# Ledger of designs, part 29: VHH binders against o26223

Target 1, 191 residues: o26223
Amino acid sequence: MKLLWTSQHIKVTVHIDGKVSKMDVLEAIKTRRSIRKYQDREVPEELIDKILDAAMCGPSAVDERPWHFIVVRNREMLEKIPEVHPYGAMVKDAPVAIIVCCDSSLEKIPGFWVQDCSIASQNILLAAHSLGLGAVWTGVYPLEDRVEGIRRLFSIPEHVIPFSVIPLGYPAENPGTRDLFDPDRIHLEKW

## First folded at step 1 (VHH)

Design e41 (framework vhh_gefurulimab)
Fold by ESMFold2-Fast, scan of step 1:
Structure e41 (fold): chain B 191 residues (1-191), chain A 124 residues (1-124)
Amino acid sequence: as target 1 above (191 residues)
Amino acid sequence: EVQLVESGGGLVKPGGSLRLSCAASGRTFSDYAAAWFRQAPGKEREFVSAITSGGSTTYADSVKGRFTISRDNAKNSLYLQMNSLRAEDTAVYYCAATYRSGLWYKESDEYNYWGQGTLVTVSS
């Protein structure tokens, strides 16, 4: 991989297998969209490794970093996810999914694992987007039926809580851009 | 590419109301931030109001409290409800769209797609 800098503003150009990927951080945040349609194309293990490395770089309360990840590529397992997650129908069509989990034995301060796993989930979405992939966050916690269903399906221990299921792949849709800035939600000095 | 067509302009007495519509075709409207601009004879194009894809709105000070911008993505339409109309509101009104994930755009240069305009005359 090579890093190239532009002269006009900071853009990082990354060469991956002869392909060029460039996107500044603000552009990545603003252009990331939920992707639910995927190409029939395998995602290389190297890209999954990069995404998971990025997921673990998020801030965590008292540095507890309670996150664990299950990488699912098995078609039979992916096809069973919609049976326990009603809004997870797109998972069966994805080449891979990541299940974000909290290991409660690593929790140092009660309750902050939800924020920690949310941060990890968002980093997965941003990292995937920056690498030319599409992904979507499907919620598991705090819906008890989904938590129990995913736990049973993937043999997750009782001290580990499944938080989100994130299917990903090369995108087969382009939903376009969204302008979400609302200055009425910004208060100066006080409410 | 998107094509925009305005309608609803006409002659209104001072204090009256009008509703302008803008129909979008050629691309899904929900992908676009949209705005209304106006141009009086011999004047520059002036910002009136803008709306994001999520429905957040902003208004020029001259129309705030009197005009309301809204959208219906299912109908690919943008609206401007104009109340308490004044002689100085007389202008050709244009709808505009931009395919960007960003802020409200108040500058006309930020918009790539424009309608042909609809005339609003406030007079007896």
Scores: ipSAE 0.000, ipTM 0.086, lowest interface PAE 19.6, mean pLDDT 82
Fold by OpenDDE, second read of step 2:
Structure e41 (fold): chain B 191 residues (1-191), chain A 124 residues (1-124)
Amino acid sequence: as target 1 above (191 residues)
Amino acid sequence: EVQLVESGGGLVKPGGSLRLSCAASGRTFSDYAAAWFRQAPGKEREFVSAITSGGSTTYADSVKGRFTISRDNAKNSLYLQMNSLRAEDTAVYYCAATYRSGLWYKESDEYNYWGQGTLVTVSS
């Protein structure tokens, strides 16, 4: 994969099994969908690295970068996640999941970590999509039962807050495209 | 599943123009990336052009500046405008589609659905 930066466009060149694919940033954003079905195919480590690199490129409050990432490939652990995450059923079918966490000790300004981790999570989704993978954001925070469930399952320290679980893999579905533009949500100068 | 049917092929002189069409059916074509491939006699199938569901395009170097790929999602159709045709453009042209929305590929095996092809002959 190669990121091409131009004055006008951000393009991503993806190499999957020697094959070339491209996606510009707007295309990535517009065409990304939550993917909950995955092929029986492993995700190369190189792709995970690229995804994590992207995850860490987002802005954060005062550049606090409070995020940590747990990469889960263990089949047993993946299968246990749905036990503590009622909407995480698809995780058991994914070859890999990324758990996005916040280390509260890294916070410079309280409370902005949610935005920081959200940006990181979204970047994971976009990066995955641009690489020909499918992913879905399964929310953990702020639901205490899920937070504690994931914490316990992965022995996450108390000062670290699990934020999201993102299963990903090669997609085995295509939900189609959506037009989500709503002019009624746009207000000019005032509400 | 998507069915693809090409049309518009024929005999044309060098320097001439031709417009190929591909009609898609079965599913919403707008959800798919699409491409044109071609296969000349005795040669392997080669990539010509692709377009994502969002309209991003790419071309083989051999056709850049001469060919234009476009789509009409309302008509579930894919097009290839071919200008300044050359003898070496002679081939069966295939329409292809992939369910991987937002991406295009230059390899034929990345496309899930194919048309039967339409013959383009460029000859004096």
Scores: ipSAE 0.000, ipTM 0.244, lowest interface PAE 13.5, mean pLDDT 88

Design e42 (framework vhh_gefurulimab)
Fold by ESMFold2-Fast, scan of step 1:
Structure e42 (fold): chain B 191 residues (1-191), chain A 124 residues (1-124)
Amino acid sequence: as target 1 above (191 residues)
Amino acid sequence: EVQLVESGGGLVKPGGSLRLSCAASGRTFSDYAAAWFRQAPGKEREFVSAITSGGSTTYADSVKGRFTISRDNAKNSLYLQMNSLRAEDTAVYYCAAEKGWTYSFLSPREYDYWGQGTLVTVSS
C-alpha cells in the first residue's frame, strides 16, 4: 500500500557521532506542546493522510481498533464547533480539525475504547508535531453535552461516539519546552 | 532470546482433530505471552488464540469452544488442540510470543517472535 509505505519512511533524524538515531522520537514526545494559534495557511492533504495513518498504528484493547475519523476543512463547520464546545474556541481559527470517534459496533471489550481513542488522539498530536504542525486535544467524551452537540453538528450516528476534536495547522506560537520529569512518581520494585 | 518452531500440521477431514505444538528454544519462555495466528491464502494473518504468562486464555469467536490453547513451561512449549475442524480452518498456523503483556495482544504487530508456520488443510 502506497500510504503505508510512505508513512513508514517519514523520519526526523538527529545526527550524533555520524550515526542516525531514533532519539528524535523521544525529542518529539518531550517537545510536543498544545498549539492553539495557527497561521492562515492550509495544511496539505498528504500531511493529513500521514497523520491519520499514524493514528491507526496505535495499540488497541484486544485489537478492536474502534476508531473512525472525520476530517473537517469547511470553514462554516469549524466556526460552529465552539458553539457546542466551550473550550474549543481555537478550532474556528484552525485550517483543519480531526474528530476522533469510536464505532461501538467494533468494541470487543466494554470501556476500553476510551483508551483506544486516547492513543489515537495522542498519535495525531505527535505525528502533527513531527511534520512541523501544531495541534491540541480538545475533550469531548465523557461530557454529554459536548458528545451530543458534536454528534448533531456532524450527523454522527447513534452507535458512534465522538471522543475528541483536534484542530491543527502551522503553528503561530512557540510556548517553549517543559521539564515534567518527577522522580517522586517513580517507585522501584514496590510502591 | 526465543526461537519458535511449529509442528503438528497436516491433512484432516472435516470434523477431525489436530494438535499443534510450538517448541521454544531458550529458558525464559514462561515469562512470555504466546499466541496462535493463522493465514489463509490471499488473506492477512488473523488471531486464533492467546495465553498470557499467567495462564489466562483468549479465543477468536470463530474457534471458541472448538480450540484449546495451553502451555507447558517445563517443556518450553505451547499447544493448540483443534477439534471439530471445518474447511474454513484451512490455513498456515503461526506461533508467536511477546516479551510481556501488551494492551492489544490480539494484534500481530504486538509480537516480537514468530515461527515459520505449519500448514493445516481441512478437506474431504
Scores: ipSAE 0.000, ipTM 0.133, lowest interface PAE 15.2, mean pLDDT 82

Design e43 (framework vhh_gefurulimab)
Fold by ESMFold2-Fast, scan of step 1:
Structure e43 (fold): chain B 191 residues (1-191), chain A 125 residues (1-125)
Amino acid sequence: as target 1 above (191 residues)
Amino acid sequence: EVQLVESGGGLVKPGGSLRLSCAASGRTFSDYAAAWFRQAPGKEREFVSAITSGGSTTYADSVKGRFTISRDNAKNSLYLQMNSLRAEDTAVYYCAAHSTWYKYGLTQPSAYDYWGQGTLVTVSS
């Protein structure tokens, strides 16, 4: 019997408090948590660039890639987000936030931009986690008041739809991980 | 494909300790998730503890802090270290192994493809 044990897993490098560690993809997915408390530390531009590169690597319906991103570091602007987003209170305390937007002029198939922007948002969360940062997805679309509020606050054109606001920073909390596997949601062969 | 054989059961006094072993033969055990279940007289088979192929562990609330599941892939074996034993721990203990990563949750007996014959643990004075 020939049993081969080789590591074929690609390790993701994680920066935590200036230290480098490795996290595989499944570990990153299973250990990512929504982080709403951040250290008073700047996030380097290099990490934001890596996160945005990852965001743009998601699959997109008919390869429309309708994503646009606004990077917000201005303290006064971050402090105004909770005024137009009731569940975005944590954003004012974050060192940076990314607003994921859809440019509707790039849409090739109606409605799939929501899935495209969801994919981009999740990639931001996973990439941030893999780099030792914490982040949380705060919903904007399809809540009309939030869409209009964010649009006005950031001078977003009418043909562009703000989808999510994702504050991120070095985590100041550790909520631990969750065991979310639920066999009642898995149906073999039939419902 | 996989055959499981439990050992280490016996009579122990309340507050005592026992270590159960499960020896696997056939396919490499390290490729499987594995678990311990127990069945007390007149009761349904209940989950005790599970360990994934990667080493992640899960425990029933009734045993958490008292029992420790572990595996030794080089010896193709699964273990259950039982400390601070109580009369209510009296049961036949079963070793189980799961060959398919996608099949059910590890706390469900139906998740497991292979089962041992069981080993009796009696906690009494």
Scores: ipSAE 0.000, ipTM 0.077, lowest interface PAE 20.8, mean pLDDT 83
Fold by OpenDDE, second read of step 2:
Structure e43 (fold): chain B 191 residues (1-191), chain A 125 residues (1-125)
Amino acid sequence: as target 1 above (191 residues)
Amino acid sequence: EVQLVESGGGLVKPGGSLRLSCAASGRTFSDYAAAWFRQAPGKEREFVSAITSGGSTTYADSVKGRFTISRDNAKNSLYLQMNSLRAEDTAVYYCAAHSTWYKYGLTQPSAYDYWGQGTLVTVSS
């Protein structure tokens, strides 16, 4: 059965009137793209709250929930992030960024925090997208220079590990959707 | 840059009342959350109370029901009404302010960018 995935161009109609049409979860996942251009428009606090709520709803190893979030709105700080993050150039153009961190003191078992923070980061992206915002995951961990750069910049204590920087805002680009389904990556019962 | 100046500290008897004031200068203090912290001799600085830009308040359990935080945006001022004072309330009280939007973690000193020099409150018989 050749699942003819008709590329339904899900036109994310961003209704101008602030009413973000609710995306179902599959739509959000399938239509999400990295957005690196943003409008000169502030993101309402309410949306950030929703995004952070979503970020904390993901599973974590043994329910350790090691994540912390730094919400950055200060323009000066946003502009400094690219100085320590070479692939974070778009952060300076975003009205807000969320830095996802791990508090190692909250770990119940070692090493799973990467998965936990990844889930949190992805939830941020999906939530943002579902709310009519664009975002991009800029990796910090495990690159030592980036980790230390972000740590210094935001005075993050040693037991806390910056994991990702996620700028977000109203999108000023539309990269379109991609069909990333690859049946060759699916194995039945055995490799 | 915001400058914060506390006042109103002094000596008071147990059961007494005192009102602290914090005057902010420079930027609009009123746009962001503010808080009171205190530090007793030989102890760590501890959270007392916070108020958001929207007027939501939070209190440490130790002062709940006795202290009231408020702000006057027109005067760019923060206040702490302290009633039913106890000896354990003796401390230097600090005013603190945010510089950006941040409504979470208000109990953490690290959340605040601006600090006053403090005013001493002594509760003694």
Scores: ipSAE 0.009, ipTM 0.341, lowest interface PAE 9.4, mean pLDDT 89

Design e44 (framework vhh_gefurulimab)
Fold by ESMFold2-Fast, scan of step 1:
Structure e44 (fold): chain B 191 residues (1-191), chain A 124 residues (1-124)
Amino acid sequence: as target 1 above (191 residues)
Amino acid sequence: EVQLVESGGGLVKPGGSLRLSCAASGRTFSDYAAAWFRQAPGKEREFVSAITSGGSTTYADSVKGRFTISRDNAKNSLYLQMNSLRAEDTAVYYCAAQGYLKWSTYSPDKYEYWGQGTLVTVSS
């Protein structure tokens, strides 16, 4: 038996390799890939504004919305990130990076800021993809050395926790599509 | 799993000093961030100081320059050296350790392991 969900088609405009493409939201989610190679090309501030607007639209536990964002375009600062983040080598080659942070003073329910900042990070990745950009989530929290390194590098106050570093730019690679659907992970009515 | 027991509290005059100790039992305490919190009568539990597994220290503004947090891995212990004590420092002091977070935080809810507390009274 076939189970079908009724969905309204929501289309997004995506610029891929300089071309405009229109996708359903599901297609955008399925085709987003981590991008670690970027063109030597500036990302317009208007696109960053749209991405950050989308990041702040995520659901948050008891509407605490604890996220803050640092936008880094300075080449010297981008080049220092790999020194404190071992898997962040690609950041130095990106035209811009967004650091997703949690302001703990805005936390209303303990621990849920991790989910809140994860949602904001994923929205950044999807919004970037929808605008023809490529991005990758590089993890900071909960790794103590990375948290301390990023905090020191960007003068982040102690009550603010750096969560992720997301470099982004126009993609210089096309890794293709993955088929990740696994029906063995779906249980109907009971385990 | 970590068990924490505080000691060293007592009565001290303003301007005096006290050293609090926290004895930890259980494996891997040295791998975790640890902190001191305090609770004054009729008030919420507040952050005092923290030390990460890597040895980095953090202090609340109210105690910065007067208190020093340290750890002794050979004795599986955490310490708080309190100098230039004030009446406003009067509180029950709690030792706390984080489960797997391994970084300092101001929120008591981020700490999995807690001691029973030790009373510090600053009065003439």
Scores: ipSAE 0.000, ipTM 0.104, lowest interface PAE 19.8, mean pLDDT 82

Design e45 (framework vhh_gefurulimab)
Fold by ESMFold2-Fast, scan of step 1:
Structure e45 (fold): chain B 191 residues (1-191), chain A 125 residues (1-125)
Amino acid sequence: as target 1 above (191 residues)
Amino acid sequence: EVQLVESGGGLVKPGGSLRLSCAASGRTFSDYAAAWFRQAPGKEREFVSAITSGGSTTYADSVKGRFTISRDNAKNSLYLQMNSLRAEDTAVYYCAARTPYSGFYKLSESDYDYWGQGTLVTVSS
């Protein structure tokens, strides 16, 4: 407790809790949208830890688990991301961004790290959504200029490949849902 | 920003238990991830256990199932409950804390910004 007061003062207990949205898995998958506008609110480190825990729970080819993550909260650094990432303008306005990276020294099967990092990125988006946050995946790999720009900006070693930049925060927009189910893309037994 | 002081070390028989405490100065400890490292005589410092600001824990294989890391943010304290102690656990134990903006828990000594002075644990007959 932050503050206690007696008969001439009010006894106060301060509780600050992160909210978790109460949606099932299918609802979370279907209602997650890319969010590019954020409230001017800090995201607690506890929520970032939950998101990164979820990111690392994805399946990984031959259990290689090549992920590394950079958490960026420094305003000066966030403001420099759009200089090396043309579609990353919203990152400078986010309270935090996660850079998903591949440590190539952990790679056991060539090329599958892309799938591993894609799964981790999607888990970040879903976990953020489930916790009442908004996020968007901005692509880095395989665009060489973006990869090298992000590498230089964050002092990333040559054996580590930046894969995606995911800004996140409390959403300041609420885009409508989409009905994306297309049965013409489903083939039974044969093409 | 934070100062760490360990206590609870001492001499214990094999199979015994000890609880180490780490007191943090200031009232921002809840924002930090924390860890225990140890250094045995003549060896390099090694990772023992870590806990994130959110309470997620990880352990070195050598201590898994025997040691439990915990925190009490209201008391600005970190603990290491050590059970079934072995002669190989003899070491100086260090409390460490890292910057609140470093992401998930880290296992490398270089990832931690603040360190205590250490407390000696001797497991011997």
Scores: ipSAE 0.000, ipTM 0.135, lowest interface PAE 16.9, mean pLDDT 83

Design e46 (framework vhh_gefurulimab)
Fold by ESMFold2-Fast, scan of step 1:
Structure e46 (fold): chain B 191 residues (1-191), chain A 124 residues (1-124)
Amino acid sequence: as target 1 above (191 residues)
Amino acid sequence: EVQLVESGGGLVKPGGSLRLSCAASGRTFSDYAAAWFRQAPGKEREFVSAITSGGSTTYADSVKGRFTISRDNAKNSLYLQMNSLRAEDTAVYYCAAYSKPGTWLYRSSEYDYWGQGTLVTVSS
C-alpha cells in the first residue's frame, strides 16, 4: 500500500507540473552527467519529493534503510558549505542541496551503511536527471574534517553521519555524452 | 573524566529477567552516548545496545525485542532491562560511554570510557 500510494502521487505530480519527462532507464543511466552550473530558478517541492521517494526505494543490507535526508534551500546555509567542503564550491550557486545521512542507530551490520547511502545518492542523481534537473555527488564520508564540518553546520546529532552533499538545479551547462563502454573489462565464463 | 560502575548482575534461570545499572561519576553523563557490550567466555567483546545523548536507541539483532536500554540523566545512570533471558546471554556485561560526536555506536573502538563489567549467568 505504501508503494502504491507513492506511484499514484508521482503520476499526479508529473501531470500537474506542466512538463512531462520521457526518459527510459537505460537512457537516464547512460546520459546522466555531473552538473555543477545551475540556472537561477527554484526547484519545485514536488520534484524534490519525487527524488527523495526514489532515493528511499534503493536496496539496503538486511533492509536496514539507515538513510535520512536534509533538504537545504536557505542561501546563507548553502553559501557556508564550501567553508567545510573544499570541493563543494558549486553548492553556493545551487537553488537546493540534499544531504544524505546515515542514522547509525538503524544500522544492523557494520559497514554496509556506506553501500546503502551510495545507492540512495545514485538514485538521487538518476531521478534528478530524469526530471530535467542536474546534480553532482560531493563526497563527505569518509573524510573526517568534512563529516564534522557538515555536522556542526547543520546541527546533525552525534549518532548521524553525513555521507554526501548533492546540490541540484536546472542545468546551466551541457557537458555532452561519454562513451564509457570498455569490452576489455568483460570476461566470458572465466577471467 | 567519566568513571563507570556496573551493578545488577547475577544468576538467573532461562526465561527470567534482570536489570543492569551503570552509575557514572565525573563529568556530565547527559552529553555522552552510552552503550552496553558483553563478552561471553572464550569469545570477543560484542555489541549489545546503545543510546545517544538525544535518546535514540540501537540493538544487536540477537537481543532486539528482549532487551531495553534506557538512561536517567538526573541520576547519571544507564540501564539495561533484560527479558526472556537465554543460556547464550551468559557473559560479562560492560557499560561504555564516549564524548565525541560522529561515531558508530556499535563499535567498541568508538568508546573512551569503560566499566569493569558485571557477570550475568543464565543457568539451565
Scores: ipSAE 0.000, ipTM 0.105, lowest interface PAE 18.2, mean pLDDT 83

Design e47 (framework vhh_gefurulimab)
Fold by ESMFold2-Fast, scan of step 1:
Structure e47 (fold): chain B 191 residues (1-191), chain A 124 residues (1-124)
Amino acid sequence: as target 1 above (191 residues)
Amino acid sequence: EVQLVESGGGLVKPGGSLRLSCAASGRTFSDYAAAWFRQAPGKEREFVSAITSGGSTTYADSVKGRFTISRDNAKNSLYLQMNSLRAEDTAVYYCAAVKSYGWTFESPHEYDYWGQGTLVTVSS
């Protein structure tokens, strides 16, 4: 097992196969990294269901919850994603990808769906990490060529906007943690 | 959703063996991670062993190499094979279950369903 972190309450461990027994929320946030290399292993449906449950728990503007998700496991479809997304080459090597979409018919406040879908995407990344999986957010919206390409590839209706493509799997790389705290970006009382 | 009943406890000599069983009600047991916990006289419940729905196992350091957890989803059953028993293994053993997606937990607070316990006494 790989020991990543030990909190006061919970010992964070990741087995070599990517299995996680415990991780507190602050350690999950601090140790999550973008993962672009995956083991040749199936991700159980139950893990995908838990990740999507976490995605839907995010706050949304006026509780509009406009998100829809497409789960892609079909190898031929995963291999076509790089054709419409230039920076999505790693998706073809992932066992599964989640496409985060906005159903505009569910939008109550114009424009806030971008924040709603960003929150859902981040929850997917954090949930995957907490479950011993690796994932990476590849951007679709607001690049119209990518939006159109993904829409056509997955038969997404005109009123639904593809927002992000998130490949995930058991990690085949282990990048170290980052020290990102910068007190110069914190202003007390006024700028 | 799941109800658990333990059996197989009893009096055994140091160095002896016992097999504990836990029977789960309903066909949904295959969707659950399951674990054994124990509580010695005057102590809190401690983790012994756990098994995922897919069969991956975890053991407390004190029982590694001596105890083996296993499950039979067709029979809705969980087992704990205890070998080389020691006086310090004397405790009430509890079966526990939680719906979990591919991992196990060591804290008793993480489990939703519990059996009533079976007593194991190791004495000469």
Scores: ipSAE 0.000, ipTM 0.124, lowest interface PAE 15.4, mean pLDDT 83
Fold by OpenDDE, second read of step 2:
Structure e47 (fold): chain B 191 residues (1-191), chain A 124 residues (1-124)
Amino acid sequence: as target 1 above (191 residues)
Amino acid sequence: EVQLVESGGGLVKPGGSLRLSCAASGRTFSDYAAAWFRQAPGKEREFVSAITSGGSTTYADSVKGRFTISRDNAKNSLYLQMNSLRAEDTAVYYCAAVKSYGWTFESPHEYDYWGQGTLVTVSS
């Protein structure tokens, strides 16, 4: 599987078994779903690299780029994550997980790191989807027990804050597409 | 459920042009990715072109530069403009649609709905 970027419109070309599929950014956004079931299939390193590249392409406050990423493939570690993350049960079934973290020492403006890491996390999800993978955002921050659990499990320094755990794999489910457009949430000029 | 009905097939000379249409039932065709496949006599069904709900397109190498896929969501219709037709383009052309799609467009098994097909014959 290979990801190709086009210059004019953010389009992704995915090569799967010699076949090419093109997905534009709106398609990726609209068709992405949380995937919590995965095939017993390894994710190539090349795809992870592409995903991480995408993760680092998002904007950040004053370009502070506070994010770090822990790539977890070790089965034992993956199996331990649910012990400290009650909603991370699916992580044990994934071939790989990415832990998004913030290095607080990189913050230029306090507090915006949450937005920065959120953007990075979303980019991971979109990139994964574009590459034919399924993923889900399991929130760590701001729940203290989860933050501390992940911190201890992965020996994360105190100045680094685990933000999200994102398991990835080839999807073993297809939840379908949904329309989430709600015109009642749109206000023109005033509330 | 979506019903698909192809039209526009016929006999054409090499180098000629033809436009196929596919009419979809229902009001939600805009939510579907759609594709054209073709099956020549004695051959397997093969991918021709696809268009996503967002309008992204893909083509088989054999038809790139000659065929153009488009859609009109207001008319619940899919089109295939075929130019510079060749004898090897002779086939039954099928319209296909899928609502829930992820990553592949070229595999027939990815599509949930199919038309009955329309015959295109390219012959001198």
Scores: ipSAE 0.000, ipTM 0.261, lowest interface PAE 12.8, mean pLDDT 88

Design e48 (framework vhh_gefurulimab)
Fold by ESMFold2-Fast, scan of step 1:
Structure e48 (fold): chain B 191 residues (1-191), chain A 125 residues (1-125)
Amino acid sequence: as target 1 above (191 residues)
Amino acid sequence: EVQLVESGGGLVKPGGSLRLSCAASGRTFSDYAAAWFRQAPGKEREFVSAITSGGSTTYADSVKGRFTISRDNAKNSLYLQMNSLRAEDTAVYYCAADSKWYLGTSYRADEYDYWGQGTLVTVSS
């Protein structure tokens, strides 16, 4: 995480069925799945930099961009996450995790930081998938016990709110894709 | 800590109806996702229905259209209205609460951290 590269050099490339292929945006969105099992293999910092660049390119309310990110690679720290996040058990087995945070001092409109950090989190998931990695969003906010636990564990200041913990790595599972299109949820002109 | 107490179980004939109630202690329950699970003799505990703190509901396919889950946050209560009961619905019914996923629901029993004692529902002639 020493050098961050420009987003203009990011390419959508992923390994599917053992082959490298160019994945377009719609394919990435439709084939991304939550991945909770990871290979015992390091994720290069260059890929993390590309993922974080993508996260920061998301839209935000009144361009407030309140997000901050903590990159966790330390094994002992990753192993402590399940103690404060019961549904984060898979994090201890991941080579790296990203904690998405909101700096409340950057918020221009009260409450919109939740949407801003959700957008950043989804961009992390999509970017990881496009780069051949697997990831999963584990929720922190708005669960006060998890927010406080993560804040304490990572020395996060009081004006910063941890929003999500996203472990990622090379996938060791393939859950397949789902066909979720439901035309009954689309209303034309009126309800 | 939340305590859950079920009531309303009993003997009913096939085609009959029962309404189960679950009373929770403390205001914190209203923030939790809540669910009903059941366990028939010799079988594993299975999901029946769940409701988020906001009122969104989910049902197991076996009960969809026959059972209705609801909550009354002012009374810290959860309900299961059971209609068109079948012999296969015979089980001990458990109320459960999940402090971890109150914005969603889960089909997994291990994701619920608070449980009631259970109430027996017997559907037989």
Scores: ipSAE 0.000, ipTM 0.109, lowest interface PAE 15.1, mean pLDDT 83

